# VHH binders against Mitotic checkpoint protein BUB3.3 (BUB3.3): the designs that were tried, part 39

Target 1, 314 residues: Mitotic checkpoint protein BUB3.3 (BUB3.3), of Arabidopsis thaliana (Mouse-ear cress) (f4i241)
Amino acid sequence: MSGDRLEFENPIEDAVSRLRFSPQSNNLLVASWDSYLRLYDVESSSLSLELNSQAALLDCCFENESTSFTSGSDGFIRRYDLNAGTVDTIGRHDDISTSIVYSYEKGEVISTGFDEKIKFWDTRQRESLVFSTDAGGAVGCVTVSGNNLVVCVDASMHIYDLRNLDEAFQSYASQVEVPIRCITSVPYSRGYAVGSVDGRVAVDFPNTSCSSEIKYSFRCHPKSRNGRLDGVCINAIEFSPCGSGTFVTGDNEGYVISWNAKSRRRLNELPRYSNSIASLAFDHTGELLAIASSHTYQDAKEKEEAPQVFIHRL
Below, E stands for the ipSAE of ESMFold2; O stands for the ipSAE of OpenDDE; V2 stands for 0.75 times the mean of E and O plus 0.25 times the DockQ between their complexes.

## First folded at step 20 (VHH; framework vhh_7nfr_2)

Design V2 (from U5 with V57I Y110H; at its last read DockQ between E and O 0.92; V2 from the best seeds 0.87)
Fold by OpenDDE, fold request of step 22:
Structure V2 (fold): chain B 314 residues (1-314), chain A 121 residues (1-121)
Amino acid sequence: as target 1 above (314 residues)
Amino acid sequence: QVQLQESGGGLVQPGGSLRLSCAASGGTFSSYAMSWVRQAPGEGREWVSSISWSGKITFYADSVKGRFTIARDNVKNTLYLLMDSLKSDDTAVYYCAKHKYGIPWARFDHWGQGTQVTVSS
């Protein structure tokens, strides 16, 4: 297997849901269904913190080096003081909270849930919940970049302007025509890339070299290696933050593939991991890629083995 | 201890309708993601439908989509499966199951005893 496997004194006992690097260091958050949020120092190869959240964690994000947030299966949004090692609840959805992101532009936490709500939280306010709106369906994935919040519902994408949250200023069907499983924003652009449940990637971003838009879609595995005609779900898609145009995909068959969004070329394929790729995360430099090989409970072919997290140096 | 008990099964003609119920006890039903799973004779278990604990989000297998409706009453601690346009292939023991962690796609941690549904002319 490619990369260094992270060693945990206490093994992760259930699915890894999300990996996130801190914006300024090599600290890695690991959110898991075993209810623990783990902070791992990749530089020292040591676990810095392990906090029991009392619920399965479905997503996590950093605010900064000292503060992180999670969304839980119990609907709670939790705030973590990473220095003090404490956990507080800031609010709740009326169903599982499936996604959480931090808007640096607004200084707010944004979460979604199966209550079909998009909730905006400002921990600086007495009442943390500052706004709530209806997403119109089950949110599959979200991403935020600048003032743009993109919410994916099934095969549709809804773009919100954080400056005006009355309604989505743009709603459209994605290029993949099937449910979107994952989304990422293109660095330094208003662009996005999505991965679908049938193994397609759609990319849409402004061409900085011209006034044109780059828009295309492709299948990650066009040739059935094993005679399988059915696409494999793309669980994770992430752009390298370096602005090179490189992004990576992770799928249910354990493949991590790198692509160049500008040239539309496949770059590299890592050795196949033993389980589904549940999550991918670049560090802030783009030199490190964290890979979670974990059951996602979405494919019968997945193995019910302990999740593994790898750090791959690019 | 969480207990699940199915009811409402029976013999019905093709094209007929049935309503299954699953009564939950021993916990907080309103926090449970629930599913119906069926097992036909000689076959493995087949997932039929799922519902989130708030009831707002539902999922269906392609084989039952448009014919079956999953619903819940959190006040009554009851899960329902409304089955319309029943076919012979729908003949099975139907189980209600609770998902782990309240996640509709998680593994099941509790099962009912099942109720027999037979669709025959």
Scores: ipSAE 0.918, ipTM 0.958, lowest interface PAE 0.4, mean pLDDT 94
Fold by ESMFold2, last read:
Structure V2 (fold): chain B 314 residues (1-314), chain A 121 residues (1-121)
Amino acid sequence: as target 1 above (314 residues)
Amino acid sequence: QVQLQESGGGLVQPGGSLRLSCAASGGTFSSYAMSWVRQAPGEGREWVSSISWSGKITFYADSVKGRFTIARDNVKNTLYLLMDSLKSDDTAVYYCAKHKYGIPWARFDHWGQGTQVTVSS
């Protein structure tokens, strides 16, 4: 288990669903099924805020240093004022809301859910819901970078250009060809990487003026003394923000592995965590990696011990 | 107090059909993610199917996929399992169960009493 373990005033009482670093600071959001959104100041090693809601939180995101959002098991999209320590509701999906991201390019919140909708919210307007479209199925994960929005439904990917949502829609099966569990954007690119339920990773870097398209998939196999960890769900995948092509995967057996997307090589493997890796997040500089070791309800016999969050310095 | 009561079980020939019902009372059924779970004689409980609280998203075990349909009526507070092309190994007590948090992959927190389904020729 690598890194400094974060301490919370009240223990996290159920699964951690998502870790997010602020794009501007080392403030870390921790969303949990125990209904709390927690804000942790990693630089001061202290919990800044702990805000209760009425539902399990499935995802979270920052708008800025003072405002964040969550998606909940009751479908509500909640806005958090991190300075005032208050919570309000800006809208709702008609089933579980599974993912939430913030588009800095549009100044809008984007949420997805089991109602098969992608919803766009602008809290600057009298009516927050400004656009809604069908995803064609239950959305499992989402990423946004610049004007590029990628929405995953099972093994399919739906790609949108936020500058023209109708004209930018593009759909295709991912290279992993099984349900996608997690997705992340390539820094400074329209590219992405995905992790699958069966332990595979697919990488897609579009052509640039400096390089040809990189597009491939491989099986992520954490090393162990007995070698039996093959086929384990990839719960989390994240690129380092530094543009080096370095990314990390976290799996349901507690392994965190770093890779280089261009050389296609395994770089490093952290000591196994005591529980599944539920979420990973790089800080905005790439110097810190936040790691959630938490049950994910994927294994009937998994340990439901109190989730732990670690900060690993790179 | 959430209460769940199954009905609609019985004896049926192989290839036959049944519809199971699960009546829910107490609480707010439209916020529940629900599942059917079965238990054959001498076996542990086996998950069969799940449904999200709006009913939009359904899940099935491989052993029943294409033959069983899970459905719900949030006005009547009732969960259904439509069982077609029944086989002898579908013989079991069938339970409806409620997931905590309204999340269809969370643990179960309430169970019905079960209804017997027997498939014999």
Scores: ipSAE 0.797, ipTM 0.913, lowest interface PAE 0.7, mean pLDDT 88
ESMFold2, look of step 20: ipSAE 0.795; ipTM 0.910
ESMFold2 (binder alone), look of step 20: mean pLDDT 87; pTM 0.883
OpenDDE, look of step 20: ipSAE 0.877; ipTM 0.939
ESMFold2, look of step 21: ipSAE 0.789; ipTM 0.906
ESMFold2 (binder alone), look of step 21: mean pLDDT 87; pTM 0.888
OpenDDE, look of step 21: ipSAE 0.885; ipTM 0.943
ESMFold2, fold request of step 22: ipSAE 0.781, 0.772, 0.761; ipTM 0.904, 0.900, 0.891
ESMFold2 (binder alone), fold request of step 22: mean pLDDT 87, 87, 87; pTM 0.890, 0.885, 0.886
OpenDDE, fold request of step 22: ipSAE 0.914, 0.915; ipTM 0.957, 0.957
ESMFold2, last read: ipSAE 0.771, 0.775; ipTM 0.900, 0.899
ESMFold2 (binder alone), last read: mean pLDDT 87, 87, 87; pTM 0.884, 0.884, 0.883
OpenDDE, last read: ipSAE 0.915, 0.916, 0.909; ipTM 0.957, 0.957, 0.956

Design V3 (from U4 with V57I Y110H; at its last look DockQ between E and O 0.90; V2 from the best seeds 0.84)
Fold by OpenDDE, look of step 20:
Structure V3 (fold): chain B 314 residues (1-314), chain A 121 residues (1-121)
Amino acid sequence: as target 1 above (314 residues)
Amino acid sequence: QVQLQESGGGLVQPGGSLRLSCAASGFTFSSNAMSWVRQAPGEGREWVSSISWSGKITFYADSVKGRFTIARDNVKNTLYLLMDSLKSDDTAVYYCAKHKYGIPWARFDHWGQGTQVTVSS
């Protein structure tokens, strides 16, 4: 297997839902369905913190090196003091909370859930909930870049301006025309890339070199079964933060593939992992790639073995 | 102990309607997603429909979309499946199922005993 496997004294007992690197260090957050949020120091190869959240964690994000947030299956949004090792509840959705991101522009936490709500939280205020709006459906995934919030509902994308949250200023069907499983923003651009449940990637970003838009879609691993192209779910897509245009995909068959978004070329394929790729994360330099090999509850063929997290040096 | 008890099954003619119920106990029903799964004779189990714990989000298999409606009453701890325009291919034992962690795409951790639905002329 490619990369160094992280060693946990206590194994992760259920699916890894999200990996996130801290913005300035090599600290790695690991959110999992076993109700634990783990902070791992990749530099020292040691677990720094393990906190029980009482519910399956579906997503996590950093505010900074000392503060993180999670979304839980019980609908609660939780704040973590990573230095003190404490957890506080800041609010709740009326159904499972499926996604959480931090807006550096607003200084707010943004969460979504199956209550069809987009909620905005400001922990600086006495009442943390500062705004709530309807998403128009079950939100599958979200990403935030600058003042743009992109919310995916089924096969549709809705773009919100954080400066004016009354309505989405743009709504359109994705190029993949099937449910979107994951989304990421293109660094230094207003662009986005999405992964679909049928194994397609769609990329859309402005070409700064030409007054033209780069817009295309492709299949990552087209397999022909019974004369039909059958794809594998893309669970994760992440861009290198260095601005090279390189991005990586992870799928339900355990493949991690790197691509150049500008040239539309496949760059490299890592050796196949034993389980589905549940999550991918670059460190802030782009030199490290964290890989979660884990059951995702999307395919019956997935293994029920303990999840594994790897660090790959690029 | 988690208990799921299905009822409402029976014999109906093609084009007919049927309402299934599932009585739930032994867990916080209002905090858990629920599903219906069916098994036809000689076939494997087939997912039919799911509903989030608030009831706001529903999911349907393509085979039943537009004909079946999943609903829930959290006060009564009851899950429902309204089946309209029934076809012979809908003949199966229908099971109520609870999801692990209350997540609608998670595996099932509990099943009912099932109720027989037979669609025949």
Scores: ipSAE 0.893, ipTM 0.948, lowest interface PAE 0.5, mean pLDDT 94
Fold by ESMFold2, look of step 20:
Structure V3 (fold): chain B 314 residues (1-314), chain A 121 residues (1-121)
Amino acid sequence: as target 1 above (314 residues)
Amino acid sequence: QVQLQESGGGLVQPGGSLRLSCAASGFTFSSNAMSWVRQAPGEGREWVSSISWSGKITFYADSVKGRFTIARDNVKNTLYLLMDSLKSDDTAVYYCAKHKYGIPWARFDHWGQGTQVTVSS
């Protein structure tokens, strides 16, 4: 295992669903199925906040240093005042809400759910729900970058222009051709990297006019010299924010591997974690990588031991 | 106390159809994801199908995809499995199961008593 293990006064009692660093500080959000949202100050190695939310939390995001949001198994979208240590509900999906992200360009929260809706929330308005549209299916993962929102449904990326939400989304078939499990935006590019249920990574450029942006795909675990293939689910994919082309993948067998998108080469592999990699997050500088080693309920053979969160220094 | 009671099993010829029901009580049915799981004689349990708590999203094992349909009625607190084109391999005790947290891929926390389905010519 690599990195410093975070210590929690009250142990995390069920799956970690999402780690997120603040865009401004090294405050780390930890969302868990045990219904707590936790805020951890990595610089002081201390838990700042632990708030119960009555439902398993499936995703989280920062708006800023004082405000964050979660999506939950009861469909509620919750807003957290991180200074006051309070939580309230701003709205709801009509089934579990699987993903939540913040658009700094729009100043809005964007959530998805098993009601097949994408909902847009603006807490500056009297009524927080400001727009709702069809996702085109059950959303597996989401990313937002600039004025683009990408919602993954099976192997398709549904690309929305946040400036023109009245228009139909652009549908782009990913190279992985199987369900997409995770997606991230390529820094300083109009590209996206995706990880699949069968262990593939694809880097796609749906709207490129740059001749050097050529799509490609690969398996994270190529076949051994014995000729067998070992595909594993890619649960997390994240680019370093520094523009070097470095990104990391985390899989359901506990491996965290770093790659360079320019050279298309494997750079490094961390010692195997004891459980599935449920989430990865870079801090805003790219100097720290947060790693959740946690069961995900995707495999009956998973260990259901207490989840662990590590900080790996780069 | 959570209670799950299956019914609708029986003997059917290959190619035939059955509709299983599961009456639920003791919890808020409409807030919980549900599944069907089966166990053939001498075999381990096999997941068959799952449904999200609103009923909008469904999942099927490859062995039953295209032949079975999971459904729910949140007013009557009842889960259904519509089984068509039955084969001898479908012979099993069928159990209704409730997911923890209302998440359709979470572990099961409650089970019914089961109903026998026998496909024989």
Scores: ipSAE 0.754, ipTM 0.897, lowest interface PAE 1.0, mean pLDDT 89
ESMFold2 (binder alone), look of step 20: mean pLDDT 86; pTM 0.868

Design V4 (from U4 with K65R; at its last look DockQ between E and O 0.85; V2 from the best seeds 0.82)
Fold by ESMFold2, look of step 20:
Structure V4 (fold): chain B 314 residues (1-314), chain A 121 residues (1-121)
Amino acid sequence: as target 1 above (314 residues)
Amino acid sequence: QVQLQESGGGLVQPGGSLRLSCAASGFTFSSNAMSWVRQAPGEGREWVSSISWSGKVTFYADSVRGRFTIARDNVKNTLYLLMDSLKSDDTAVYYCAKHKYGIPWARFDYWGQGTQVTVSS
């Protein structure tokens, strides 16, 4: 296992669903099925806040240093005042809310869920829900970068231009051709990468000034290594913010692997973690990688070991 | 006290149909994902089907897809399994199960007593 393990005064009691670094600091959000949103100050190596939402948390995001949001198993979208240490609801989905992201371009929260809706929330207004549209299926994951929103339904991707929400989304099948488990945006681009339930990654980089368009897929583990099984679910995928094309994958066998999307090379593999990799997050500089080693219930034989969170310095 | 009570099992010929019911009480049924799980004699438990708490999203094991339909009535607090085109391999005790957290891929925290389904000529 690599990196410094975070210490929690009250241990995390169930799955970690999402790690997120602040875009301005090394404050780290930790969302868990134990219903708590935790804010950890990596610089001081201490837990700053622990706030109960009364439902298993499936995703989280920062608006800024004082405000964050979660999506939960009860469908509620909750806003957290990180200074006051308070939790309020701003709305809900009519089934599990699976993902939540903040769009700085629109100044809005975007949430998705099993009610097959994409909902847009503007907390600057008295009535926070400002737009809702049909996703055409149960949304499993989402990413936003600039004006580009990508919403995943099974193996399909629905792409929205946030400047033109009056038009229908563009939809096409992913190159992995099986259910998408995770998605991330390419920094400073409309590009993305997805990880699948069967261990595949697909990347799609639009042509930039220094490279041709990149569009391909591959298996993270094309053959058995060290006795592990082929086809292991890719639970997490994240790009380094530096724009070099470096990204990391985390799988259900506890492996964190770095890749370069432009050169198509495997760069490095961290020592195996004791549990599945449930989430990965780069800090805003790309110098730190937060890693959640936690069960995900993607394997019927998976053990419910205590979740751990590590900070790996790059 | 969480209670799950299955009914509707019985003896049926191959190719026949059955409708299983599970009456739920002691928790907020409409806020919880539910599943059917079966156990054949001498076998381990086999997941059959799951449904999200609103009923919008359903999941099926490959062995039953296209033949079984999971449904729920959140007014009556009842979970259903409509079983069509039954085969001898479907012979088992069928259990209604409640997921922890309302997440349909989370572990189960409560089971019913089960209802026997027997498919034989």
Scores: ipSAE 0.732, ipTM 0.884, lowest interface PAE 1.0, mean pLDDT 88
Fold by OpenDDE, look of step 20:
Structure V4 (fold): chain B 314 residues (1-314), chain A 121 residues (1-121)
Amino acid sequence: as target 1 above (314 residues)
Amino acid sequence: QVQLQESGGGLVQPGGSLRLSCAASGFTFSSNAMSWVRQAPGEGREWVSSISWSGKVTFYADSVRGRFTIARDNVKNTLYLLMDSLKSDDTAVYYCAKHKYGIPWARFDYWGQGTQVTVSS
């Protein structure tokens, strides 16, 4: 297996939902359905913090090196003091909260849920909830870059300007025409990449060199079954933060593949992992790639073994 | 103890309608996603429909989309499946199932005994 496997004194007892590197260090957040948020120091190869959140964690994000947030299956949004080892509830959705991101531009936490709401939280204020709007459907995934918030509902994408949240300023069908499983922003651009449930990746970003748009889609691992092209769900897509245009994909068959977004070429394929790739994360330098090999409850072929987290040096 | 009890099954003609109910007890129903799953004779189990614990979000298999409607009453702790335009291929035992952690795409941790639906001329 490619990379170093992280060792946990207490094994992760259910699915890993999200990996996130801290913005300035090699600290790695691990959110999982076993209700624990874990902070792992990759440099020292040690678990620094483990906090029980009482619910399955579906997503997590950093505000900074000392503060993180999670979205839970019980609808609660939680704030974590990573230094003190404490957790507080800041608010709740009226259904499961499925996604959480931090907007550095606004200084706010943004969460979505199956209550079809987008909620904005400011922990600096007495009342943390500062704004709520209707997403128009069940939100599958979200990403934020600068002043742009992208919300995916089924096969559609809605783009919000954080400076004016009255309505989405742009709504359109994605290139994949099937439900979007994951989305990521392209570094240093207004672009985005999405992964679909049928194994397609769609990339759309402005080409600053030619005042043209780079827009294309492809299948990561096309398999022919009975004369039909069947794909495997893309669970994760992440760009290297270095601005090289390199991005990685992870799928339900355990493949991690790197791509060049500009040349549209496949770069490298890691050895197949034993389980689905549930989450991927680059460190802030782009030198490290964290990989979660975990069941996602989407395929009956997935193994119910304890999830594994790997660090791969690029 | 978690209990799920299906009812409302029966014999109907093609094109007919049927309403299934599932009475839930032993857990906080309003905090858990629920699903319907069916099994035809000699075939494996097939997912039919899911509903989030608030009832705001629903999911359907392609085979039943536009014909079936999943609903819930959290006050009565009851899950429903409204089946319209029934076809012979809809003949199966229909099961009510609870999701782990209240997540609608998670595995099922509890099942009912099922109710028989037969569509025949």
Scores: ipSAE 0.891, ipTM 0.947, lowest interface PAE 0.5, mean pLDDT 94
ESMFold2 (binder alone), look of step 20: mean pLDDT 85; pTM 0.860

## First folded at step 21 (VHH; framework vhh_7nfr_2)

Design W1 (from V2 with S52T; at its last look DockQ between E and O 0.96; V2 from the best seeds 0.85)
Fold by OpenDDE, look of step 21:
Structure W1 (fold): chain B 314 residues (1-314), chain A 121 residues (1-121)
Amino acid sequence: as target 1 above (314 residues)
Amino acid sequence: QVQLQESGGGLVQPGGSLRLSCAASGGTFSSYAMSWVRQAPGEGREWVSSITWSGKITFYADSVKGRFTIARDNVKNTLYLLMDSLKSDDTAVYYCAKHKYGIPWARFDHWGQGTQVTVSS
């Protein structure tokens, strides 16, 4: 397998749900269903922190080098002091909270869940709900870039302006026409890319070199079964932060593939991992790619082996 | 220990209706994501429907969509399956099952004993 496998003194006992690199260092957050948030120092190859959250963690994000947040299966939004090694709750959804992101523009944490709510939290206080709005359905995934919040519900995308949250200023059906599994923003652009449950990737972003829009979709691993195109769920999609236009996809078959968004070309395919790719994350330089090989419970064929996290140098 | 007990099964004519119940004991029912799963004779288990722990979101297999309704009463610790417009193909043992971690797409960690539903003229 390509990359260095992270070693954990205490093995991860259930699915890894999200990997996130810190904004300025090589610290890596690992959120998992075993209820632990782990902070791993990739530079020293050591686990620096492990905190029990009492619920399965579905997502995580950094505010900064010292503070992170998670969304839990119990609906709670939790804040972590990474220096003190403490965890506290800042709020709750009325169902599973499935996504969490930090808006640097607003200075707020944004969470979503199966209560069909988008909630905005002041991170400085406990239970400091600033704003709540109805998403119109169960939110699957979200991304934030600048003042734009993109919320995916089934196969639809809703874009919110963080300066005016009264309603989505744009709503449209995704190019994939099936439920969206993952979404990411395109660096230095207002664009985004999505991965679908049937193995499609859709990319949509303005071409800065010309007044044209780059908009297309493709299947990562098209398989034909009985004359029908069958795909594998894309669980993760991430752009390199360097602005090269390179993005990577991870699927339920364990494939990590890099693509050039502008040329629409496949760049590289890593050796197949033993389990599904549950999450991908670039460090802030784009030189490191963290890869979570983990069951996601999306496919019955997935192995229930201990999740593995790899660091791949690009 | 979590225990699940199904009831409400029986013999019904095609086009008829049944209501299944699943009584849960042990633990905190209101934190459980729940599902109905059925097994027809000679076939494997088939997922039928799921519901989140709050009951806000429900999921259905295509084969039962529009005919079956999953619901829950967290005060009564009971899961329900309302089955309308029953067909012969709906004949099966119906099981209620609890998901791990309150996640409706997670694997099941507890099962009931099942209740027999027979649709026949």
Scores: ipSAE 0.891, ipTM 0.947, lowest interface PAE 0.5, mean pLDDT 93
Fold by ESMFold2, look of step 21:
Structure W1 (fold): chain B 314 residues (1-314), chain A 121 residues (1-121)
Amino acid sequence: as target 1 above (314 residues)
Amino acid sequence: QVQLQESGGGLVQPGGSLRLSCAASGGTFSSYAMSWVRQAPGEGREWVSSITWSGKITFYADSVKGRFTIARDNVKNTLYLLMDSLKSDDTAVYYCAKHKYGIPWARFDHWGQGTQVTVSS
């Protein structure tokens, strides 16, 4: 089934760019091009707050239950006090800021953008910007896990060791060999899963010494299109946090498909959503999947209907 | 109100070059993601090229890649398209357009009136 639709007192007025569950609770952040960051309490089925940021939001992340951040189309990096219901600006990229993540290992916010920079922010300092380095191109997507940071530029993964940022990044060509649209870290592993603009998924292990971590790729087709050579953009890819090897993909035609990374097989395909899948997020237990059915402006054939967010129980 | 006005079109022989300009007024040009879009007679509009609001990142349609160069001058509030190695298939009215939100893949919210480019011997 497609899951329970979340209800918002003020409708989301433009694209949903990112869904994020808290790592500690079932609080859900919803970032939108309508400039609002929304916090939804899935347990109580209620909207906790809406905070205006005056630019289209492209990504969001939690630091903790009280604090979150967004990256915006105006390049500003904004911090949100989720208890006080306030927002302030901590810095800026010199072009669109496309992604933002929090590194718990480093205690820092990491943002990327079309100024071709990776910027590191430490809110414990009087001046938040503590480091900036070259991304090697326009960053399309990012993942952080432990001491590893990966930014995607076209079909390449630019890999940084957070313990040794004074060295140049390691460039790794993804098996998909076309622009990477989304990336996520494989839990309990040094691997990464990527989704491409042409409907491929790859699981890559750039620096593995483990013989069971064998890279592979496949075309991610819904059952109705099995055997076709063309594919649609994979907008979202996320692993269940539980180490089962389960991950989900969301494509630009509204399909959400779950897979097992070890067995390399399809597990389930949800009924098609009415719009593109813009974002997916597992809750911290892996029992809930949040799904944004929203235009992404990645294809002219997308519907411009009100975005919807669903909670699917696994 | 945001206003966009193209200029620099004209008649040119195949293999020739033109530079189109788009003057912007009525807003903050340095916050705009911009594109060039063209329309040949009897055809729909075809996206040509886009540029981010800082000018750092550019995008091109395959049909013009390597031949056209998009650029901007945020001091003069002007968008440019340098068109080299022109072909008869490049004949069209060329429009500059502003993207919503400063995002170069968002929908357009403002258009210029267009400038005619004709490539013929």
Scores: ipSAE 0.725, ipTM 0.886, lowest interface PAE 1.1, mean pLDDT 89
ESMFold2 (binder alone), look of step 21: mean pLDDT 87; pTM 0.892

